# VH-VL binders against q8ixk2r445to577: the designs that were tried, part 250

Target 1, 133 residues: q8ixk2r445to577
Amino acid sequence: FFGMLQNKGLTDYCFDYNPPDENQIVGHQVILYLCHGMGQNQFFEYTSQKEIRYNTHQPEGCIAVEAGMDTLIMHLCEETAPENQKFILQEDGSLFHEQSKKCVQAARKESSDSFVPLLRDCTNSDHQKWFFK
Key: E = the ipSAE of ESMFold2; O = the ipSAE of OpenDDE; V2 = 0.75 times the mean of E and O plus 0.25 times the DockQ between their complexes.

## First folded at step 13 (VH-VL)

Design qc17 (framework fv_cosibelimab; at its last fold request DockQ between E and O 0.85; V2 from the best seeds 0.78)
Fold by ESMFold2, fold request of step 19:
Structure qc17 (fold): chain C 133 residues (1-133), chain A 120 residues (1-120), chain B 112 residues (1-112)
Amino acid sequence: as target 1 above (133 residues)
Amino acid sequence: EVQLVQSGAEVKKPGSSVKVSCKASGGTFSRWAISWVRQAPGQGLEWMGVIIPYFGTANYAQKFQGRVTITADESTSTAYMELSSLRSEDTAVYYCAKSRYYGRSAFDYWGQGTLVTVSS
Amino acid sequence: NFMLTQPHSVSESPGKTVTISCTRSSGSIAYHYVQWYQQRPGSAPTTVIYEDNQRPSGVPDRFSGSIDSSSNSASLTISGLKTEDEADYYCQSYDSSNKHWVFGGGTKLTVL
């Protein structure tokens, strides 16, 4: 799967990556923003290694969650996907993070008008349902 | 160091077309969002459209839809804006500008501008 | 669709402080960031404020930006006004509905 990674509950919002320096992609948080359909900062690929890959940059980025954290952060992809970079996109649309046993949820960033994907206990909420377009 | 260098001034007749070039250096042209912005004499800035070369995606302001075509050549790191069916009201300075990402980012680098004069 | 409305012109004396407003007609101004550009005669625009209130490197701290959510407006403030600040100033924001960029009409700053 590839393209816009969209949320069912938070309609018209996409995974969006906008690091302060577009040439230094490691270590910044993935956000959610209104879908634009142009590719680039909203183009992601789900791979056979269960990665969510940002390949608009070379070397490519892979979304990770560091141990004990709930935020989705950009790391460099590796030949063998590390456990903290593995997500299962399930048939019901849930996006399950294997290492933490939690699901990706669209959430409002605390004290902000911004939205971000965060790990939360898995539920049937539409805010935990994702699809590519 | 990022630079955008545009083609030279042009004088055109009404009903013809013009193609302005914008050559990029100092970065990864293919991943940039390159916009075209014009400014008629004594008037403000007007966004015309954008291309992201790597994806081949373009978007145009409604006012110019059907008359403007924005393209890119990755091998020469050059973006182009072609405006057809020229009218005297199209007399303006045409700028190319780069943004970091599509959406809320600023235009952080601008070309020097290209004067296009449409006159009989 | 929305518009960004700026005063046509503003005048002030050297050493004083001036503010230039930018009012968004619909949708929240606070969510979509406001940029400010300075344009001197015969030159391309340059960024003086980005992301509401950030200064690019080389822009003096007497330039500042702010957002007023209650009036749905942004402001560019220039303190310690110098004659070199005489220029046109444009605000700019993103139109998420049309996926376009929108400029304000521009403000001519005259330093008497």
Scores: ipSAE 0.611, ipTM 0.864, lowest interface PAE 1.6, mean pLDDT 91
Fold by OpenDDE, fold request of step 19:
Structure qc17 (fold): chain C 133 residues (1-133), chain A 120 residues (1-120), chain B 112 residues (1-112)
Amino acid sequence: as target 1 above (133 residues)
Amino acid sequence: EVQLVQSGAEVKKPGSSVKVSCKASGGTFSRWAISWVRQAPGQGLEWMGVIIPYFGTANYAQKFQGRVTITADESTSTAYMELSSLRSEDTAVYYCAKSRYYGRSAFDYWGQGTLVTVSS
Amino acid sequence: NFMLTQPHSVSESPGKTVTISCTRSSGSIAYHYVQWYQQRPGSAPTTVIYEDNQRPSGVPDRFSGSIDSSSNSASLTISGLKTEDEADYYCQSYDSSNKHWVFGGGTKLTVL
């Protein structure tokens, strides 16, 4: 699966990644923003290693969850996907993080008008449903 | 440092087409979005369209739909803007501009501009 | 669709502070970022502010950007005005509906 990773509940919002330095793609938080469908900063791929890879440019970035955090941070992809980079995109659209046993939920960023994907306890909320488009 | 170098000035007849080039250097062309912006004499900046070379995706302002074509050649790090059915009102300086990401990104680097004069 | 409205012109003496406003007709000014470009006569535009209030390398700290959500406006402030600041200034923002970029009409800054 590849393309825009769009949220079902938060209509027209997609995974979005905008590192401040285009030559340093890791270490920043993945956000949600209105979908544009042009690829680039909203292009992601779900791989056979259960990674969510960003943009497919080299070096490739993979979404990771750092210890103690509920945010999605871009790391470099590795030859063997580390445990903190493994997700299960389930048939019902839920995006499950294996290590934390939590689901990715579209949420409002605290003290902000912006939205971000956050790890939360798994529910049947459409805000935890994702699909590639 | 990133640089965008555009092709030279053009003089065209009404009804003809013009194709302006924008060659990039000093960075990774495939990571960018390249927009075209024009400015008629004494007027403001007008966004025309954009291309993301790596994906081959382009989008155009409604005003220019069907008349403008934006392309890119990754092998030469060059973007192109072709405007057809030229009219006198198309006389303007045309700029290419680079963005880090599609959407809320600034045009952080600009070409030097290409004057296109349309006259009979 | 939305419009960005700027004053046609502003003027001020050297050493003073000038502010150029940019008002968005619809949609949240704060949510879609505002960019500011400087265009000196006979030259291509250059970025002086990006993402509301970020300053590119090489742009003096006399230039600053701000957002006022209450008026749905952005502002470019230039302190310690210098002769070389005389230029046209354009604000820009993103139209998420059309997936386009929109420019303001531009403001001519004259240094008296």
Scores: ipSAE 0.914, ipTM 0.957, lowest interface PAE 0.5, mean pLDDT 96
Fold by ESMFold2-Fast, scan of step 16:
Structure qc17 (fold): chain C 133 residues (1-133), chain A 120 residues (1-120), chain B 112 residues (1-112)
Amino acid sequence: as target 1 above (133 residues)
Amino acid sequence: EVQLVQSGAEVKKPGSSVKVSCKASGGTFSRWAISWVRQAPGQGLEWMGVIIPYFGTANYAQKFQGRVTITADESTSTAYMELSSLRSEDTAVYYCAKSRYYGRSAFDYWGQGTLVTVSS
Amino acid sequence: NFMLTQPHSVSESPGKTVTISCTRSSGSIAYHYVQWYQQRPGSAPTTVIYEDNQRPSGVPDRFSGSIDSSSNSASLTISGLKTEDEADYYCQSYDSSNKHWVFGGGTKLTVL
């Protein structure tokens, strides 16, 4: 699976990675932004190791969630994926973060009008359902 | 740092085609979005289309569908815009412009422009 | 698709403040970032404001951007006008439905 990772509930929004400095490709938060369908900063690969990889820039990044946090951040990929970088894409479209037992949900960022993917208790909401486009 | 250098002015006859080049330096050309924008004499800016070289994906404004083709050569860090079936109203300065992220980022660097004159 | 409407021209004296509007005909102006470009005669455009209200390095703080959702418009404000501010100014926003950029018609600023 690869492509633009789009939300079923926020139908115009895709996973988006746009670090402000082109030379600082890791360490920033993954956001949601309007899907443009052109790949680039919205192109992600779901691997057999349950990683969500970003490789439009080098070095390759892997989405991770730090212990106790609910935000998705870009880390360097490892030869063996650590647990905090593993997401289970279910048949219903939910992205389950096994280490935390939570699901990735499209949510409005606190104190702003922007959207971000956040870990939340799993529900059957369309805002927790994702698909590659 | 980042620089976009375009090919020189051209004079073309109606019905012909023109291919303008835009050579990039000072960054990661393949990962940028390169748009083409034109400006007829005394008129405003008009977006024509875009290419993202890394993916080879292009998208075009409806007005130019079927007449414009935008391509890129990653080995030379050069983007191209070819416009066919030229008419006198295609006389304009053609710009290439770079944005970091398509659909969000501003056009932070522009080429110097290429004047294309279509006359009989 | 939508149009971005700007006044054709604006004029003001040196040292004064001018505001150039950019009104979106359909869809919310606030759903998409607005960029502003300055174009002096014989030159390619340069960015003066990006992502609604951010200034690039080297652009003086006399330039500012704002969004007004109630009027569905963006504004570029230039204070302390100088003769070198004479230029055409263009707003730009994104059409997510067509995946296209849209430019406003442009505003000619004259500093008298």
Scores: ipSAE 0.473, ipTM 0.843, lowest interface PAE 2.6, mean pLDDT 91
ESMFold2, look of step 13: ipSAE 0.552; ipTM 0.852
ESMFold2 (binder alone), look of step 13: mean pLDDT 91; pTM 0.932
OpenDDE, look of step 13: ipSAE 0.815; ipTM 0.933
ESMFold2, look of step 15: ipSAE 0.546; ipTM 0.849
ESMFold2 (binder alone), look of step 15: mean pLDDT 91; pTM 0.931
OpenDDE, look of step 15: ipSAE 0.807; ipTM 0.930
ESMFold2, fold request of step 19: ipSAE 0.042, 0.386; ipTM 0.666, 0.799
ESMFold2 (binder alone), fold request of step 19: mean pLDDT 90, 90, 90; pTM 0.923, 0.926, 0.925
OpenDDE, fold request of step 19: ipSAE 0.900, 0.895; ipTM 0.954, 0.952

Design qc18 (framework fv_cosibelimab; at its last look DockQ between E and O 0.71; V2 from the best seeds 0.00; counts 0 for: pae E 6.3 > 2)
Fold by ESMFold2, look of step 13:
Structure qc18 (fold): chain C 133 residues (1-133), chain A 120 residues (1-120), chain B 112 residues (1-112)
Amino acid sequence: as target 1 above (133 residues)
Amino acid sequence: EVQLVQSGAEVKKPGSSVKVSCKASGGTFSRWAISWVRQAPGQGLEWMGVIIPYFGTANYAQKFQGRVTITADESTSTAYMELSSLRSEDTAVYYCAKSRYYGRSHFDYWGQGTLVTVSS
Amino acid sequence: NFMLTQPHSVSESPGKTVTISCTRSSGSIAYNYVQWYQQRPGSAPTTVIYEDNQRPSGVPDRFSGSIDSSSNSASLTISGLKTEDEADYYCQSYDSSNKHWVFGGGTKLTVL
């Protein structure tokens, strides 16, 4: 799958990654932003290795969650996907993070009007449902 | 180091068109958002439109819809802005500017500007 | 559509602090990031603040940006004012409903 990774519950919001410099793609948080359809920072690929790749620029990034954390951050992709970079996109649209056993949910960032994807206990909420468009 | 180098100044008659080039170096041109911004003498900055070369996607400000065409050539790393049906109020310096992404990033590199003078 | 309104000019003595405002006419200033550009005479603009309050490398920390939701405005603050800060300053934000960038009208900063 390849395209904009959109949330069902938070209508018209997509995964978005905008690192401050073109050569500084590692270590920043993935956010949710209004879908614009122009590609670039809102285009992701779901791979056979269960990665969510940010690959519209080089070097390629893969979404990861560090142990004990609930935020999605950018790491460099590796030849074999590390456990913290493995996500299962289920038939029902849920996005399951294998290592943590949690689901990705659209959430409002505390003390902010910004939205972010965070790991939460899995539910049937539409805020935990995702699709490529 | 990223650089944007624009074509030279032009003098045009009303009713004609102008095509300004913007050659990029020092980065990944095809994935950038290349905007065109103009500035009439003594006036402020005005955004005209954008292209993302890899996707071939262009968007235009409403004011210029129908008169402006923005294109890119990945093989030469060059973006172009063509403005048709020129009139005296189109006299301005035209800048190309690069943002890393469309919609949320800032214009981190600017071309030197191209003066277009529309005279009778 | 929204407008970004800036004062036409501001002035202050070297060493002092100035603030340039940027007021959004409709919709919340906080919906989209605000950028600030400096333009010296005869030159292309350069970024001094992006994403509300971030400085590009090479911009001194006496430049800062902030958002004030109560007045629906952004501000560029320059402390320790130097004569080389004399320039035009533009705020900018993205209009997500129309998918285009909006510039403020510009502010001429004079260092007396």
Scores: ipSAE 0.045, ipTM 0.664, lowest interface PAE 6.3, mean pLDDT 88
Fold by OpenDDE, look of step 13:
Structure qc18 (fold): chain C 133 residues (1-133), chain A 120 residues (1-120), chain B 112 residues (1-112)
Amino acid sequence: as target 1 above (133 residues)
Amino acid sequence: EVQLVQSGAEVKKPGSSVKVSCKASGGTFSRWAISWVRQAPGQGLEWMGVIIPYFGTANYAQKFQGRVTITADESTSTAYMELSSLRSEDTAVYYCAKSRYYGRSHFDYWGQGTLVTVSS
Amino acid sequence: NFMLTQPHSVSESPGKTVTISCTRSSGSIAYNYVQWYQQRPGSAPTTVIYEDNQRPSGVPDRFSGSIDSSSNSASLTISGLKTEDEADYYCQSYDSSNKHWVFGGGTKLTVL
């Protein structure tokens, strides 16, 4: 699967990654923003290694969850996907992080009108449902 | 360093078309969004449209829908803007401008501009 | 859709501080970043402020940007005004509803 990774509950919001330096794409947080459908900063790929790749850049980035964190941070992809980069996009649309055993949820940033994907306990909320478009 | 070099000035008749080129160097052309912005004499900046070369996706300001075509050639790192059915009010300096991503990013590099004069 | 409104012109003497406003007609000014461009006569625009308050390398710290949600406006402030600051200044943002970039009308800054 590839393209925009869009949230079901938070209508018209997609995964979005826009690091400050286009030549250094790792270490920053993935956010949610209104879908534009133009690719680039909103283009992702779910791979057979259970990675969510940001693959319009070289080297390619893979979304990871760092220890003790609930945010999605961009790391470099590796030959073998590390455990903290493995996600399961399930049939019901839930995006499950294997290592933390939590689900990716569209959430509002504190003291902001912005949104981010965060790890939360898995529920049946549409805010935890995702699909590629 | 990134540079955007545009084609030379054009003089056109009403009803004709013009195609301006923008050649990029000093970076990865495929990663960018290339916009076209024009400026009529003594007037402000007006966004016309954008292309993402890697995807070949383009979007245009509503004002120019159906009359402007933006393309890109990754092999030559060149973006093009073609404006048809030219009118006198299309007389302006046309700029290409680079941004990091589609949406909230700024235009960090600009071409030198191309004067297009439309007159009978 | 929204528009960005700037004053047509501002003027001040060297060494003083000048502020140029940019007001968004609808939607929150804080939702999308505001950029500021300087354009000297006969030249292409150059970025002086991006992402509301960030300065590109080479832009002096005399230039600063701010956002005021209460007035739904952004501001470019130039302190210690110099003759070379005389130029047109444009604010710019992004309209996520129609996926368009939007420029303000521009402000002519005259250094007296």
Scores: ipSAE 0.877, ipTM 0.947, lowest interface PAE 0.6, mean pLDDT 96
ESMFold2 (binder alone), look of step 13: mean pLDDT 91; pTM 0.929

Design qc19 (framework fv_cosibelimab; at its last look DockQ between E and O 0.91; V2 from the best seeds 0.00; counts 0 for: pae E 3.7 > 2)
Fold by OpenDDE, look of step 13:
Structure qc19 (fold): chain C 133 residues (1-133), chain A 120 residues (1-120), chain B 112 residues (1-112)
Amino acid sequence: as target 1 above (133 residues)
Amino acid sequence: EVQLVQSGAEVKKPGSSVKVSCKASGGTFSRWAISWVRQAPGQGLEWMGVIIPYFGTANYAQKFQGRVTITADESTSTAYMELSSLRSEDTAVYYCAKSRYYGRSAFDYWGQGTLVTVSS
Amino acid sequence: NFMLTQPHSVSESPGKTVTISCTRSSGSIAYNYVQWYQQRPGSAPTTVIYEDNQRPSGVPDRFSGSIDSSSNSASLTISGLKTEDEADYYCQSYDTSNKHWVFGGGTKLTVL
């Protein structure tokens, strides 16, 4: 699967990644933003290694969850996907992080009108359902 | 350093078309969004449209829908803007501008501009 | 859709501080970043502020950007004004409703 990774509950919001330095793509947080369908910062790939890959850049980035964190941070992709980069996109649309055993949920950023994907206990909420478009 | 170099000035008749080029260097052309912005004499800046070369996706300001076509050639790192059915009010300096991504990013580099004069 | 409104002109003496406003007609000014561009006579625009308050390399710290949510406006402030600052200044933002970039009308800064 590839393209925009869109949230079901938070209508018209997609995964979005824009590092401050276009030549250094790692270490920043993935956010949610209104889907524009133009590619680039809103283009992702779900791979057979269970990665969510940011592959329009070289080297390619893969979404990871750092220890003790609930945010999605961009790391470099590895030849073998590390455990903290493995996600399962379920048939019901839930996006499950294997290592933390939590689900990715669209959430409001604190003290902001912005939105971010965060790890939360898995529920049946549409805010935890995602699809590629 | 990133540079955008545009084609030279054009003089056109009403009803004709013009195609302006914008050649990029000093970076990864395919990663960028290339916008076109025009400025009529003594007037402000007006966004016309954008292309993302890597994806070949383009979007246009509603004002120019159906009359403007923006394309890109990744092999030559060149973006193009073609404006058809030219009118006298299309007389302006046309700029290409580079941004990191579609949406909230700034136009961090600009071409030198191309004067297009439409006159009978 | 929204518009960005700037004063047509501002003027000040060298060494002084000048502020140029940019007011958004609808939606929150803080939702999308505001950029500022400088255009000297006969030249192409150049970026002086991006993402509300960031300066590109080469832009002196005399230039600063700010956002005021209460007035739904952005501001470009130039301190220690120099003759070389005489130019037109444009604010810009992104309209998510129509996926268009939007420019302000521009402000002519005259250094007296």
Scores: ipSAE 0.874, ipTM 0.946, lowest interface PAE 0.6, mean pLDDT 96
Fold by ESMFold2, look of step 13:
Structure qc19 (fold): chain C 133 residues (1-133), chain A 120 residues (1-120), chain B 112 residues (1-112)
Amino acid sequence: as target 1 above (133 residues)
Amino acid sequence: EVQLVQSGAEVKKPGSSVKVSCKASGGTFSRWAISWVRQAPGQGLEWMGVIIPYFGTANYAQKFQGRVTITADESTSTAYMELSSLRSEDTAVYYCAKSRYYGRSAFDYWGQGTLVTVSS
Amino acid sequence: NFMLTQPHSVSESPGKTVTISCTRSSGSIAYNYVQWYQQRPGSAPTTVIYEDNQRPSGVPDRFSGSIDSSSNSASLTISGLKTEDEADYYCQSYDTSNKHWVFGGGTKLTVL
């Protein structure tokens, strides 16, 4: 799968990655932003290794969750996907993070009009449902 | 260092077309968002449209939809803006500018500008 | 569609401080980052503020940006004015609904 990774519940919001330095993509948080349909910073690939790859940079970035954290952070992809970079995109649209046993949910950043994907206990909420377009 | 170098000034007649080039260096041209912005004499900046070369996707301001075509050639790291059905009010300096990312990013590098004069 | 409204011109003496406003006509100014560009006569614009209040490398710290949600505006503040600051200044923001960038009308700064 590849393209815009959209949220079902937070209508028309997509995974979006805007690191402040285009040549240093590691260590910044993935956000949610209104889908623009142009690719680039909203273009992601879901690989056979269960990675979510950001392919607008070489070497490519892979979404990871650091132990004990709930935020999705960009790391460099590795030859074999580390456990913290493995997500299962299920048929019902849930995006399950294997290592943490949690699901990715669209959430409002506290005290903000901004939205981010965060790990939460898995539910049937549409805010935990994702699809590529 | 990132640089954007544009083609030279042009004089055109009404009803014709102009194609301005913008050659990029010093970065990852194919993954940028390259916008075209124009400025009529004594007037402000007006966004015309954008292309992301790697994806080949372009989007245009409604005012220019149907008259402007923005393209890119990755092999030469060059973006192009073609404006058709020229009118005298299209006389302006045309800039290319790059943003790091679509949406939230500033236009952090600009070409030197290309004067297009439309006169009989 | 929203517009960004700037004063047409401002002037101030060297060494003083000037503030240029940028008011958004509809929707919150805080929806998207505001950028500021300086354009000297005969030259292309250059970024002086990005992401509301950040300075690119090489821009002096006397340039600052801020957001005021209550007036729905952004401001560019230039302290310690120098004659070299005489230029046109434009604010810019992204319109998420229409997926395009919007520029303010521009402000001519005269340093007398």
Scores: ipSAE 0.320, ipTM 0.777, lowest interface PAE 3.7, mean pLDDT 90
ESMFold2 (binder alone), look of step 13: mean pLDDT 91; pTM 0.936

Design qc2 (framework fv_cosibelimab; at its last look DockQ between E and O 0.09; V2 from the best seeds 0.00; counts 0 for: pae E 9.7 > 2, placed apart)
Fold by ESMFold2, look of step 13:
Structure qc2 (fold): chain C 133 residues (1-133), chain A 120 residues (1-120), chain B 112 residues (1-112)
Amino acid sequence: as target 1 above (133 residues)
Amino acid sequence: EVQLVQSGAEVKKPGSSVKVSCKASGGTFSRWAISWVRQAPGQGLEWMGVIIPYFGTANYAQKFQGRVTITADESTSTAYMELSSLRSEDTAVYYCAKSRYYGRSAFDYWGQGTLVTVSS
Amino acid sequence: NFMLTQPHSVSESPGKTVTISCTRSSGSIAYNYVQWYQQRPGSAPTTVIYEDNQRPSGVPDRFSGSIDSSSNSASLTISGLKTEDEADYYCQSYDSSNKHWVFGGGTKLTVL
């Protein structure tokens, strides 16, 4: 799959990556932002290695979750995807992180108007359902 | 096989507009990045802008901002480039070209080119 | 913004090797892949090298591409030069900061 990764429950919000330094993409958090499709900040590829790649920009980034963390952080992709970069996009739209046994959920950032994807215990919430557009 | 077929040559007066079409076949048009590139006589290639048909929004080179409109029609697999307020220096061959992704891919298929002549 | 600078022309005899340079004015040449296009008179460009050093199907292996970070440049090398290689050649790369593509000025290859 390639496109904008949109949340079912948080209507019109998409994965967005906008690092402070556009030429250094590693180590920053993926956010949710209103879907617009401009500037390629919202285009991701779901690969056969179960990666979510930010590959419209070089070098390629892959979404990862560091051990014990619940935030989605950009790392460099590797030739063989490490376990912390593997997500299963299931038929029901859930986005499962197998290493942590948790699902990606759209969440409001505390005390702000900002939204982020976070790992949470898996539920059937529409806030844990994702699709490419 | 992927193919991009453009509309025919046009002769235009200064101050008018031109709209060039680029019909795609043999692939998944909606996911491609379709760029427009022009080449004035005896000069090099100049990128004008790009669209990803699925999203319908376009990005433009600053030089053409305000004069160019790029659109796509998924039902006909056709991209369009309209250039307004034409002047003699806009005389060029206009190409459409596609890449698999915005940013990382080569333009791997090109249309045949459309000559636009602005005179008189 | 950055520019890609190519020599205006190069020439060499059949059977010899020619290189065409493509120098990036600011930021690293390695930030984004470099593409190379061949354009014969009256024709649309065609890709001869993509992703720095890869050949599309149908392009002979005598065409090769390389990157030199120390000079901040890319090179297109054509060995075993043939008269049909006489054409204009353009390098291209993506400008991440401005979100658009940049072409080099082009190089006319003459095969004497």
Scores: ipSAE 0.007, ipTM 0.574, lowest interface PAE 9.7, mean pLDDT 87
Fold by OpenDDE, look of step 13:
Order: sequence, then C-alpha cells, then structure tokens
Structure qc2 (fold): chain C 133 residues (1-133), chain A 120 residues (1-120), chain B 112 residues (1-112)
Amino acid sequence: as target 1 above (133 residues)
Amino acid sequence: EVQLVQSGAEVKKPGSSVKVSCKASGGTFSRWAISWVRQAPGQGLEWMGVIIPYFGTANYAQKFQGRVTITADESTSTAYMELSSLRSEDTAVYYCAKSRYYGRSAFDYWGQGTLVTVSS
Amino acid sequence: NFMLTQPHSVSESPGKTVTISCTRSSGSIAYNYVQWYQQRPGSAPTTVIYEDNQRPSGVPDRFSGSIDSSSNSASLTISGLKTEDEADYYCQSYDSSNKHWVFGGGTKLTVL
C-alpha cells in the first residue's frame, strides 16, 4: 500500500512529514494535516517488512517510536526493520505498533489547532482507523 | 546553491499561447514543488499553479483553470508554464519559484522573471 | 478561502523601526505558516521570513516575523532601518481548503 495515509475519524487529514531541512529527514515528528494528494510530504508506503516508509527522499525514512514516547518520529530505514519501526495495518483499518502494543490515533496537539498521530490503547474508534488513498 | 533560470522575454498577440521555461540547478529538482507566480505592471504577486516533478502532478489557481498548463522534465530539471488564449491583461512578469513541499513551505528560491507582453 | 490584507505603504527614517501587518480574512492565521518576501525595484522577490518567524541565511536579524492570533494577523518588523530596505513586501500563506497559495496585496516601504 502507498499514497496518502488518511484517517477515518478525523476526516480529510493525512500523515504529513515536513522536516526543517529537506536534506536531513531524520529525527522529527510526523504530524497530521489536511490531505492535498500531491505526494511529497504526504506520500508513504506500507512495506512487507511492516514499515511505514517515507520513500520520496534518499536515504529513505521509516516511522519509528522511540522508547517512552507516544509520538511517531522519522528514522532511517534499515536493511532489517527494527522492532520499533514495525506496524500492522489491520483489515479493520487499525494501525498497530507491535513493540508498544498500542494503536495509532489521530489526536489534537496540546495548546494547538494542529493534529498528530499518537500511540494510544487500542479501541474501536474511527480516529484509530487509517487507509491509503 | 539553488538557482532558477527562466527563458527570455516574449511578445505575443491576443489569442495566442506562450510557454515559459524554468531551469533549476544546485539541488534535487525531483524533490521540489515548482510554482508559477505572475506580476502585472505595478501590481502584486499572483499565484498561478504548481507542479511536483517527481509525481508529475499539478494544481492550478481557479482563475487559470483550463488556460494554464504546467509541466516538468526531470531529465533536464526544467519546469514549463504554458498560458493559452492570451489577453492584454496577461501582460506581466512571470516567475517560477521553488518550495520544499506542497503546502505550508515558503518559496525559498525564485527565477529572475520572464516578461510576457500581450499586445495587438 | 481567505485573503491577506496589507497596508498599501509605510514609511520611516533610517535607523528606526517599521512594522508591516498582514491580516487574514478567515480561518486562523496560526494554522498555516506565513511567509514574507522582499522585492526591490526591478528585481525578483526574495524570501526574508519563512514559517512565521524564521530567517533564511543572509537575511539580517533586523528582520523579524510574528503572529498575533487575537487580531488574526502576521507582522514583519524591520529594525535599524536602512536605505537598502526600501522595497515592496508581500506576505503569503497556504489555503488548505482550496489548496492554493495566497499573497497579500503588498506593502511599499519607503525609507525617508
């Protein structure tokens, strides 16, 4: 699967990654933003290694969850996907992070009108359902 | 350093078409969004449209829908803007501008501009 | 859809501080970044502020950007004004509803 990764509950919002330096894509947080469908910062791939890959840049980035955090941070992809980069996109649309055993949920950023994907306990909420478009 | 170099001035008749080029250097053309912005004499800046060369996708301002076509050639790192059915009010300096991505990013580099004059 | 409104002109003496406003007609000014461009006579625009308050390399720290949510406006402030600052200044933002970039009408800054 590839393209925009869109949330079901938070209508018209997609995964969005915009690092400050276009030549250094590692270490920043993935956010949610209104879907534009133009690729680039909203283009992702779910791979056979269970990665969510940001592959419009070289080297390619893979979404990871760092220890003790609930945010999605971009790391470099590895030849073998590390455990903190493995996600399962379920048939019901839930996006499950294997290591933390939590689900990715669209959430409002504190003290902001912006939104971010955060790890939360898995529920049946549409805010935890995602699909590629 | 990134540079955008545009084609030279054009003089056109009403009803004709013009195609302006914008050649990029000093970076990865395929990663960028290339927008076209025009400025009529003594007037402000007006966004016309954008292309993402890597994806070949373009979007246009509603005002120019059906009359403007933006394309890109990754092999030559060149973007093009073609405006058809030219009118006198299309007389303007046309700029290409580079941004990191589609959306909230700034136009961080600009071409030198191309004067297009439409007159009978 | 929204518009960005700027004053038509501002003027000030060298060494002084000048502020140019940019007011968004609808939606929150803070939702999308505001950029500022300088255009000297006969030249192409150049970026002086990006992402509300960031300066590109080569732009002096005399230039600063700010956001005021209460007035739904952005501001470009130029301190220690120099004759070389005389130019037109444009604010810009992205309209996520129609996926268009939007420019302000521009402000002519005259250094007295």
Scores: ipSAE 0.854, ipTM 0.941, lowest interface PAE 0.6, mean pLDDT 96
ESMFold2 (binder alone), look of step 13: mean pLDDT 92; pTM 0.939

